# Designs tried in a protein design chat: VH-VL binders against Uncharacterized protein At4g14100. Part 13

Target 1, 181 residues: Uncharacterized protein At4g14100, of Arabidopsis thaliana (Mouse-ear cress) (q67yc9)
Amino acid sequence: DEPVPTPWPHQFHALMFMNYSGDLSMIDLWYDWTNGRNFNIIQEQLGGITYDLEWNNGTSFFYTLDESKSCRSGQLEVGILRPNWLDGAKYLGQQNVSGFLCNVWEKVDFIWYYEDVETKRPVQWIFYTGREAHIMTYEVGAVLEDEKWQAPVYCFNKEKKSLSTKGALSEFKGYKEKAAL

## First folded at step 4 (VH-VL)

Design a27 (framework fv_barzolvolimab)
Fold by ESMFold2-Fast, scan of step 4:
Structure a27 (fold): chain C 181 residues (1-181), chain A 125 residues (1-125), chain B 107 residues (1-107)
Amino acid sequence: as target 1 above (181 residues)
Amino acid sequence: QVQLVQSGAEVKKPGASVKLSCKASGYTFTEYYINWVRQAPGKGLEWIARINPSGGHTYYNEKFKGRATLTADKSTSTAYMQLSSLRSEDTAVYFCARDLKYGKFGSSPGAFDIWGQGTTVTVSS
Amino acid sequence: DIVMTQSPSSLSASVGDRVTITCKASQSVSSNVAWYQQKPGKAPKALIYGASTLQSGVPDRFTGSGSGTDFTLTISSLQPEDFADYFCQQYNNWPYTFGGGTKVEIK
């Protein structure tokens, strides 16, 4: 009887350490399925902060609050990950990772997912391309205040760049085919 | 529109160094990695290195480690590659090309969707 | 390093022909393969990424398929502007590597 991955809680907060072949960052993840939204605040070790604010209706903003006041926005066909997004994942057995005994699953061509056998919390996930997210904290039920889920005014400025509809569709198709969404 | 515009042709003697530029326009410079790729006359494409313009993190092909140095200047949206200890075998067209850093579901290193026009470097005595 | 082997190295074709180019990786690269077109004196142009996703603005006569180690680029009805060199690339592992190229020339 193989274990099945635990569905994500409808709301949680996690601090993650991201390692991409030595390019290091800290990510402050606010997952909020209840309100149909997801927020990644990405602090690069030797760089700036990128804000990745996404809505389940496909509206997405990638922006900075520094002097550049940059914003890339668009309407994607895919929203945020559903709580049971790991349904159908292939079980790979157990591994010891970062001091935790983990059950490990694979969404073929997309991601490896590591879950603590005792607490059922995520310990890490690794994208096929080598981005490694190590879950440092995991706070079930934590919710970021509504006022914080606001893209800056310049995301709606005519002068700023936005994701093209065609480009957004191409990005969505790639993820859908790889992840079998 | 979205463009990468590279510096002009260079002629160098063996043992010299060369510094090439790649100026980005039409997009947020720090949103994409910049890669450098070369193509020797009559040969295929060879990947040299990648830079994250936001923090300056670099990743090099072992073949070029120690000779290639990537930098980026956010204020001018310009990426640079310096190649030192030039040999005749370094005669090639050098391209810069971007790939997206962050996309949906954590993003993967993507294809190089926009390329510079190339800079010809000739190394001769 | 992952070796990307393209075949054929060259082919002759006529306008309207179906053209197939293959690319074989020395180990699995998942679906992290791109295809590029290069015309003489020009930079490569992206055609396909993720093995099968068409780049914005590229005609739908270009299709990509495959995963793991075996990949194919197909041009369903060759047009005059399609005579060019074609390259596959893996971006699954460092260093990124390209196939040796396929020259599509007029019969």
Scores: ipSAE 0.643, ipTM 0.833, lowest interface PAE 1.3, mean pLDDT 88

Design a29 (from b10 with light chain S30R N32Y; framework fv_barzolvolimab)
Fold by ESMFold2-Fast, scan of step 4:
Structure a29 (fold): chain C 181 residues (1-181), chain A 122 residues (1-122), chain B 107 residues (1-107)
Amino acid sequence: as target 1 above (181 residues)
Amino acid sequence: QVQLVQSGAEVKKPGASVKLSCKASGYTFTEYYINWVRQAPGKGLEWIARINPSGGHTYYNEKFKGRATLTADKSTSTAYMQLSSLRSEDTAVYFCARDLKYSSSPGAFDIWGQGTTVTVSS
Amino acid sequence: DIVMTQSPSSLSASVGDRVTITCKASQSVRSYVAWYQQKPGKAPKALIYGASTLQSGVPDRFTGSGSGTDFTLTISSLQPEDFADYFCQQYNNWPYTFGGGTKVEIK
């Protein structure tokens, strides 16, 4: 019978190399299903750092800590990815990538997902938008300190720039929101 | 409040170069890509190139590689496009337009500048 | 390059009419299609992105539909301010490409 994708552990840290048509960044992904939260710390190769803090109740903050002190916040229709978010993915077979033999799945119109046959860790995923995430490290059970899951005070000011429910969603959230319909 | 304001009309001779500006206000300049699109008189829209203002990374339509140069100045929230070796067929209205970097729909332009008319004639 | 073919190139309509504009991609662009309205002497205005998501502030008489290669913009009950040029755009592949435009004129 065909392999099924491995559910994500309830908590993990991954360091990811992101390539979007030559626009490079390094992302610290802190996935924390247990506490209903997800954090992407995005360091652009030739640019600044952006913080993407998301809660399972739909609260989301996109902010910077530099002199701009920017923040966009909003209440999204969907929460963070469930551990079993790959349920229903179409199996495409095996491929070698980055020195790993991978099982490959596709969620049509969304993502190709590559998982190491031996360890079951994600190796890479490629969004249909062309954004490629290469998983450099994968640390199961790693948890970012509770005090680090704090949006800055300027995210709560009357003049904050609000996220659009439709326009500010990441690829994962955009797909999830469409699937909910 | 969110707007992109472009520089004024330019008249150039064939072989010259032109540098257009696009000043952003009302939003965080580095959260959006800036794209440049042109429209020849009575014709459709043609995408030229994109810049990430945060790091200066650029991506060009092959048709304009070597002639178009995109830059951005974070201190003034201003994007620039220089187009060199101008020809009569470069006569067009040039628009800047933004698209959100961290979204499910990068490449959809939600806010546009008013346009800059460039006329190339001898 | 992806070619976006719009039809019709122009149409004449009356206030209150249902107007349909079609856009065909030379290969699948999934749902990465935007629609823009342009009035004479003005910049394009965003109407729809993601093939079917309405831009904030755009009246709900505008609807987008389709996926893959076939896309449609519909205006359910044409208003006087809707006489304009309309363009589709794909952003699935580089370079981004636009349809040739559809002029909606008063009958």
Scores: ipSAE 0.645, ipTM 0.872, lowest interface PAE 2.0, mean pLDDT 90

Design a30 (from b10 with light chain V29I S31R N32Y; framework fv_barzolvolimab)
Fold by ESMFold2-Fast, scan of step 4:
Structure a30 (fold): chain C 181 residues (1-181), chain A 122 residues (1-122), chain B 107 residues (1-107)
Amino acid sequence: as target 1 above (181 residues)
Amino acid sequence: QVQLVQSGAEVKKPGASVKLSCKASGYTFTEYYINWVRQAPGKGLEWIARINPSGGHTYYNEKFKGRATLTADKSTSTAYMQLSSLRSEDTAVYFCARDLKYSSSPGAFDIWGQGTTVTVSS
Amino acid sequence: DIVMTQSPSSLSASVGDRVTITCKASQSISRYVAWYQQKPGKAPKALIYGASTLQSGVPDRFTGSGSGTDFTLTISSLQPEDFADYFCQQYNNWPYTFGGGTKVEIK
């Protein structure tokens, strides 16, 4: 019988090193299914910090705190990833990655996912877009303080940009979970 | 209004260099990559290179690596492409175009500049 | 490099016609295809991205479909303003590459 991917814990923190064809960034991922929210704090190696704050009801803010004070906000049809978002993934076998023996799955047209056989932690994932996320830390049960889940006041002014149905803010926000076969 | 406004037409001699500009307005400059694409007379589109204006990271089509140089100035929301060692085959309209960095479809260009005609003649 | 083979290179059509343009990639590129319209002397205008997602402001007579290697752009009922060149683009692999274009001319 082929292994099945481990559902994500309801809450975790991961520090990820992202490589997009040499364009490097560090991402703090705070996944919080219990409270219906998700936070990606993206620090580009030679650039600025971008904040991607998402709620499971589809409310999302993509903002910066620098002098640009930019914010894109809107109501998306996609909530945050479910813990079992890897359901239906195609098993590809085992591969050694970064010192871990991994089971590897593919969600066709979206992502390759690598999970440590022994600990069941994610080791890396690679989006079809070419972005490679290397999971440096993985802290099950870690929760960011409630007061940190706040979009800045300029996200709520009358001139806020609405997120279009045409655009997703991140690969995860653009992912449509396949309907049951 | 979101727009990319490019510099005016250039006429250059073979062997010269040209530096084109692409000024962004109506959006946060650092949230989008800027790409450069050319179109020779009566021909199709050819992708040259991409820059991340936030950190200045560039990615080049191997065909243009060493001749094209991309830069961006955040203070003026302007991207630049310098093309050196010009030859007659570089005669084309050069476009800049943006794509959203953190999206499910980076590489799809939603807004384009009007184009800059570069003519290389003796 | 991924080669995008676009067909036909030109076609003649009448207002009200259904027009189909195809792009074939030399290897699988998932859904990472965009379609552009270009009128003489103008920059390309985005029509579709992600193979099937319509850009804001583009009429719903334009539809895109396909995945993997075979992609289509369909105009369900051609209008006078639709006579133009159309290009596909793949953005799955570096370098980004474009199809050779399809010229849609009045019959």
Scores: ipSAE 0.617, ipTM 0.847, lowest interface PAE 1.9, mean pLDDT 88

Design a35 (from b10 with light chain N32Y N92K; framework fv_barzolvolimab)
Fold by ESMFold2-Fast, scan of step 4:
Structure a35 (fold): chain C 181 residues (1-181), chain A 122 residues (1-122), chain B 107 residues (1-107)
Amino acid sequence: as target 1 above (181 residues)
Amino acid sequence: QVQLVQSGAEVKKPGASVKLSCKASGYTFTEYYINWVRQAPGKGLEWIARINPSGGHTYYNEKFKGRATLTADKSTSTAYMQLSSLRSEDTAVYFCARDLKYSSSPGAFDIWGQGTTVTVSS
Amino acid sequence: DIVMTQSPSSLSASVGDRVTITCKASQSVSSYVAWYQQKPGKAPKALIYGASTLQSGVPDRFTGSGSGTDFTLTISSLQPEDFADYFCQQYKNWPYTFGGGTKVEIK
């Protein structure tokens, strides 16, 4: 029988190295299915930090804490990834990557997912866009404290304005509609 | 509201360099990549390069690698392209265009500058 | 490089006509295709991204379809302001490449 991908634990933290054709970043991924929320803290190699805060009800905030005080916000039709989001993935066989023997699956038009045969941890995933996430650490059960899951006050003013413009909201669908980011 | 405004027309001799600007307004400059695309008279569109304004990372079409240099200044929300060793074949309208970072569709350009005409002749 | 072959290179049409423009990729680009409209002396204007998603503010008479290698832009009932050049673009692989363009002229 073909292997089936392991459902994600209900809560975990992963430190990821992201490579997009040489454009490098480090991402702290806090996945929290139990509380219906997901957080990507993205630190670009030579750039700033972007905060991608997502709620399962579709509320999404993409913001920075620098002097620009930027925020994109909106309501998405898609919530956070379910633990079993890899259900129905196409099995592609085994590959050695980063010192791990991996089972590899594809969600067609979205992502290739690499899982360690021995430990069942994610090792790598590659989006169809060409972004490559290398999973450096994987801490099952880790939870970011509640007070950290808050968008800045300026996001709420931005959300009001973006919600009045359906076209702008469509532009701001972002990476999260197709990825764990 | 949201716009990219480019610098004015340039006339250069073969072998010279040109530096074009693209000033962004109405949005957060570092949330979008800036791309440069050219269009020779009566011809189609040709992609030159992309810059991430946040960190300055660039990606070039191999055809322009070594001649094109992209930079960006976050404090003025302005992107620049310098093209060196100009030839008559470089005569074209040069456009800047943005695409959303951290998007499911990076590479689709939603807002374009008005274009800068560069003429290379003796 | 992925070659985008656009057809026809030009067509003549009347207001109210249904216009179809096609774009063929030399290898699969999934749904990573955008369509642009360009009027004389102006910058391109975004119409569609993701092969079939309409850009905000674009009239619903414009529709995009296709996946893999074959893509179509349709204008269901041509209006006077739709006489322009149209370009497809793939953004699956570097370098991004455009079709040769289709000129839509009044008959």
Scores: ipSAE 0.706, ipTM 0.856, lowest interface PAE 1.4, mean pLDDT 88

Design a38 (from b10 with heavy chain H57S; framework fv_barzolvolimab)
Fold by ESMFold2-Fast, scan of step 4:
Structure a38 (fold): chain C 181 residues (1-181), chain A 122 residues (1-122), chain B 107 residues (1-107)
Amino acid sequence: as target 1 above (181 residues)
Amino acid sequence: QVQLVQSGAEVKKPGASVKLSCKASGYTFTEYYINWVRQAPGKGLEWIARINPSGGSTYYNEKFKGRATLTADKSTSTAYMQLSSLRSEDTAVYFCARDLKYSSSPGAFDIWGQGTTVTVSS
Amino acid sequence: DIVMTQSPSSLSASVGDRVTITCKASQSVSSNVAWYQQKPGKAPKALIYGASTLQSGVPDRFTGSGSGTDFTLTISSLQPEDFADYFCQQYNNWPYTFGGGTKVEIK
């Protein structure tokens, strides 16, 4: 009876500490399966804020609100991660991480996922690229107000939208592209 | 048009320092890391270091720690590499190259500068 | 450090030929491999990332394949502009490392 990873709750907020070889950021993750949307608000330690807003219909925006007014937008073939996105993960056993005893799984060529044995909360995940997310807080049922899920107007001045995940997308979006193929 | 334009050739004596520039245009400077890579005459490519222009965080190849220093100026969209205590073995063409910070393949360099030749001789 | 062993170091070919270049990593690098083309006196030009994904604007005669430790770049029908040096790169582990290069020269 090998442990199976716990499906994600339909809504949650997580504050994550991200470490990519010393490049540090703090990420507010708002997962909202119920309303078909996902939001990562990325605050770099000594840098700016980047907004990664994605919808289950495949619409995705990656933007800044600073003077650069940058926005990359696309129409992806896949939606947001489903709650059962860890289905089929390979069980690797138990490890002690950040004071938690964790069950560990791997989605080959994508991610290692660490879950607290007692509470079933995610503790960390590490992308194959070396980007490490450490889950500092985990608030099941938390929902960001509807009015906050708005891309700025300059995202909509880009008339052509790609139907591909290729280009400027996160590891999770790259995984969705690979899964769709 | 997206491009990285590097400073001109340098000739230095052993023990000196050199500071190279890499000016970005045609894209949002803070969305990409800038990497520095060198190529000695007749040799392959060697990765030196990476900088995040947004916050200035750096990561160095252990072989260059203490000698290489990366900086970036957001107001001019320019990245810099200073290499100190130059040796004859540092004679090479030095390239800057960008990679997209938040992508499915961070570490793949899609745009490169034209290179700066650094010659170290007495 | 991960060592990328590239072979052959050089090859001679004619226009229209199929050219195959291989790259072997000393440890698994998943699919985190890029390929670059470099012409004399010029900067490298990106061809492929993620072992098999073509960079925008690269002709489809270029194909990348492989995962883990063994990777291949193939040019299905060599054109005059394809005579150049080719390099593989792993970006799975720090420091990033490159293969020794393959010179594709005219027969």
Scores: ipSAE 0.630, ipTM 0.856, lowest interface PAE 1.9, mean pLDDT 89

Design a42 (framework fv_dusigitumab)
Fold by ESMFold2-Fast, scan of step 4:
Structure a42 (fold): chain C 181 residues (1-181), chain A 122 residues (1-122), chain B 111 residues (1-111)
Amino acid sequence: as target 1 above (181 residues)
Amino acid sequence: QVQLVQSGAEVKKPGASVKVSCKASGYTFTEYYINWVRQATGQGLEWMGRINPSGGHTYYAQKFQGRVTMTRNTSISTAYMELSSLRSEDTAVYYCARDLKYSSSPGAFDIWGQGTTVTVSS
Amino acid sequence: QSVLTQPPSVSAAPGQKVTISCSGSSSNIGRNYVSWYQQLPGTAPKLLIYDNNKRPSGIPDRFSGSKSGTSATLGITGLQTGDEADYYCGTWDSSLSAGWVFGGGTKLTVL
């Protein structure tokens, strides 16, 4: 009779602290399943801001707004992460993390997921590659205004290339493509 | 054309330091990590560490901790690797190579510099 | 010593097929993508395979990669004299001393 992971709400906002072997960033995550879109705004510690804008039809943009005006755009064969993406996860028991008592699950070869026993909010997830996302805030039902979901004009002047698994949460994209095989 | 161009060969005495440069062109410098990999004559590849050109965060292989320093100058899209307290066994070709940040795993080294030969002897 | 194990050498005649193995552990090949590099004499390494089995633009389809568990394999068919080189596998190691690790290299001789 093991606990089952809580499906993600159809819309939420989270501030995440990302640690990748000491390389630190703050990620502003806007998940919007209802409108078929997902947005990661990544601020590297002492570095630049990168925007990872994804649509459920597979259209994706990875861009910067600084002088470089960098943009990668393309079509993925998979859309954004489904709310029930944790279905079938293996339960690993309980662990204390950052002051929360968590239930812990694993999607083998992909991710460990930590959920607060009391509130059912995500507390952290750790990709097998070593990227650690620490969920600092979690606002169920929060929605970013439509006008903010706009890639810059220079994204549409570039040669379109497959983004493959490239993006702020590229491990989710890799998992989806792995599952499709 | 995407390329990494390294500084020229260096001859150093034991105990000296060497600083190798790696100039990037044809892509957004801050989008990729720059890695440093060395190879002694007839030997295999040995990873030394990496720098995130955005923000300057460095991550060094444990073997080189305390002797290696990696830096960058974003205004000229150039990364640097400085190795101190040189010994004869540091004689090698030193390569810079890029790998994409935020890939599904820590990428692959798709573009390499041409290499810089460092010889440690009198 | 290298963290990933490759045979030190392999040889075959022009037109033949060879495979080069790369063995690791659960902290590296077992959970991370594998890449393969070709190093012709006197040159920098060149990426042949990324994400276990994908080829960069310009790499002919006679080069292939695969991964099973904690091992990876590079396959080369239709061998040409120009394939004579050292071949290295590489991956990220997720252990406490995390970082990039390479195989010891395999010298391919085309006789």
Scores: ipSAE 0.400, ipTM 0.795, lowest interface PAE 3.6, mean pLDDT 87

Design a43 (from b10, 40 letters changed; framework fv_fasinumab)
Fold by ESMFold2-Fast, scan of step 4:
Structure a43 (fold): chain C 181 residues (1-181), chain A 122 residues (1-122), chain B 107 residues (1-107)
Amino acid sequence: as target 1 above (181 residues)
Amino acid sequence: QVQLVQSGAEVKKPGASVKVSCKVSGYTFTEYYIHWVRQAPGKGLEWMGRINPSGGHTYYAQKFQGRVTMTEDTSTDTAYMELTSLRSEDTAVYYCARDLKYSSSPGAFDIWGQGTLVTVSS
Amino acid sequence: DIQMTQSPSSLSASAGDRVTITCRASQGIRNYLGWYQQKPGKAPKRLIYAASSLQSGVPSRFSGSGSGTEFTLTISSLQPEDLASYYCLQHNSWPYTFGQGTKVEIK
């Protein structure tokens, strides 16, 4: 009877502080399993804002709204993470992190996941690549308004380019691309 | 067989740059980080940094930040480490070593290159 | 940066002796600790990973133990071919850091 990780709620908003080898960013994560979509709005410490918009049918856009009006789009073979994507994670015990007593799991070869024992909220996760997400806020049931989930028109008027595996949460994209029955 | 094969010895003058290569074979290049480690004569091992061959993301030790550049060429399965503004204390054997990207615990440096001696002398 | 301190810096022992090398981390690194052997003129070779797991092909006289901040490498019965320098490496946090090394001589 070891603890199992709590499935993600079908909708939530999290504000995350991301540290990847000194590359710092703040990420608004809008997870929306109910509508089959996921959105990362990424503010780099010394850069602009980039938008990483995904649908469960595999359609994905990575774009900017600044003067450059850049957009890369593609069709992935996998959709967004399922709520129970941490099923099968290996329990590693408890650790105190950022003032929380956490249960810790490892999805082997991918991620360490830290969950508050008391509230069951995620506290942090650390990818094997060294990318660290620190979960600042966690708002269960929060939904971004529908009009915000629309890629700009210039995403549809240009030739599609390959989606970058660089940048925020590329590890989730890599994980989703690995077929799992 | 899994191998990391490095370029040959180099002799450089102070202020010059050196670029060492590490060609991999026997595994999928993009599944492992390539790290660079150096060793001055008679001294210990010193970690310099690493590159992710999938996308070229790098992390450098602070001591080398601004002087080191790590790159990759996926068409030839080769990683490179370039060190600029060479000083006599940069005289060392430079090693590449692989590290499994999604497996921190078992993955560190199970296979190493043979080493490249870089001598910096007037 | 996490500092890794090895002791002793050097040792001399006879064939058949039990040899222990200690490695101390300045902060907790869990089991993200490897041990590496470097023979004169050669590249390092991994002996132990995950603090206590023996690398395939490495003789069973080598063993590792410890967790958190205190780690040991043990050679249960020293052999002439074990003349080498031994290094610990933490890979829990960036930057990765090595211990200063332990030189093992056989007399």
Scores: ipSAE 0.006, ipTM 0.476, lowest interface PAE 13.3, mean pLDDT 84

Design a44 (from b10, 51 letters changed; framework fv_ogalvibart)
Fold by ESMFold2-Fast, scan of step 4:
Structure a44 (fold): chain C 181 residues (1-181), chain A 122 residues (1-122), chain B 107 residues (1-107)
Amino acid sequence: as target 1 above (181 residues)
Amino acid sequence: QVQLVESGGGVVQPGRSLRLSCAASGFTFSEYYMHWVRQAPGKGLEWVARINPSGGHTYYADSVTGRFTISRDNSKNTLYLQMNSLRAEDTAVYYCARDLKYSSSPGAFDIWGQGTLVTVSS
Amino acid sequence: DIQMTQSPSTLSASVGDRVTITCRASQSISSWLAWFQQKPGKAPKLLIYKASSLESGVPSRFSGSGSGTEFTLTISSLQPDDFATYYCQQYNNWPYTFGQGTKVEIK
């Protein structure tokens, strides 16, 4: 009788506003469970664009397309989040957020997740670190063109740097790696 | 090795200004949130200010808001604290500190400088 | 602001003793608590983060426990190098707040 969080659709696009104590960024999240891939395009308010391309086999690339042509690549212990990644979350009741009445769940020591009662779309999630993701748009079934799921050639250089957890999505990477333990 | 070294402390009169510096080495400075934390003689620790990796966003303790400015120069691997309108209550050892990046828990300070003493005489 | 209260403010102990220091938050901070050691004239040193995770290079005699509003730091067998002041810090909410400190002195 208490609500359970809605599993993520196998494909969706979300435009997210990320706020961490005044550090603002906009993130284009392309979740594609069907093809085993996930893409985050991160625009910092006062910075450049960072690309976070992840594959379900654990291959990941974090790169920029500016003059620095930076890329960090590596193999993570776990792939992309499963659609049912919120399975086992504790229900905390209802709260009004950004004009939506939400059901709220918690994965202890990780995240609070807010879902619209009416539409079942995510409204926001807040990491225990204080990072707040506000879900501006949510487009179920949207898919980014295959051509765009390609890391730049400089990501395949002989010497690769270790992957770092950076910015707005570091918590999901940490959670997946910790869950694999 | 990872290291933070503060400088710029000294004795100043109330109402005057002082600028502290913190030189970072042994890590990619531009990727870390940085903090200033102070400790009055014989007292506990008090968080003062935070700056994000790019330097575009800052957050301050209420006690220093409007008087102190945190900034950074990533090309020089240096963190700064500009302290204006100093008061006797600002007398403290000032530490610069780095966030523990990979804990997914910013605010656990893993590396600290040795501190620089600021004395505001009344 | 979240208030952090440590007890005791001072304790006297002998080498080999088990020492326990408590830290209480005025509101729940989940597990977002760190413990620091500070020796006279030195900078604080991180011992424990996320309530119970031991920082690299810190001796295993140090351990942390607790969640929500009540936390403990335990030193299982006090060594001469452990006489110091210990601080807890919450980092669940801004602004970050520290406890008042607990001084561990030679008995």
Scores: ipSAE 0.005, ipTM 0.473, lowest interface PAE 13.9, mean pLDDT 84

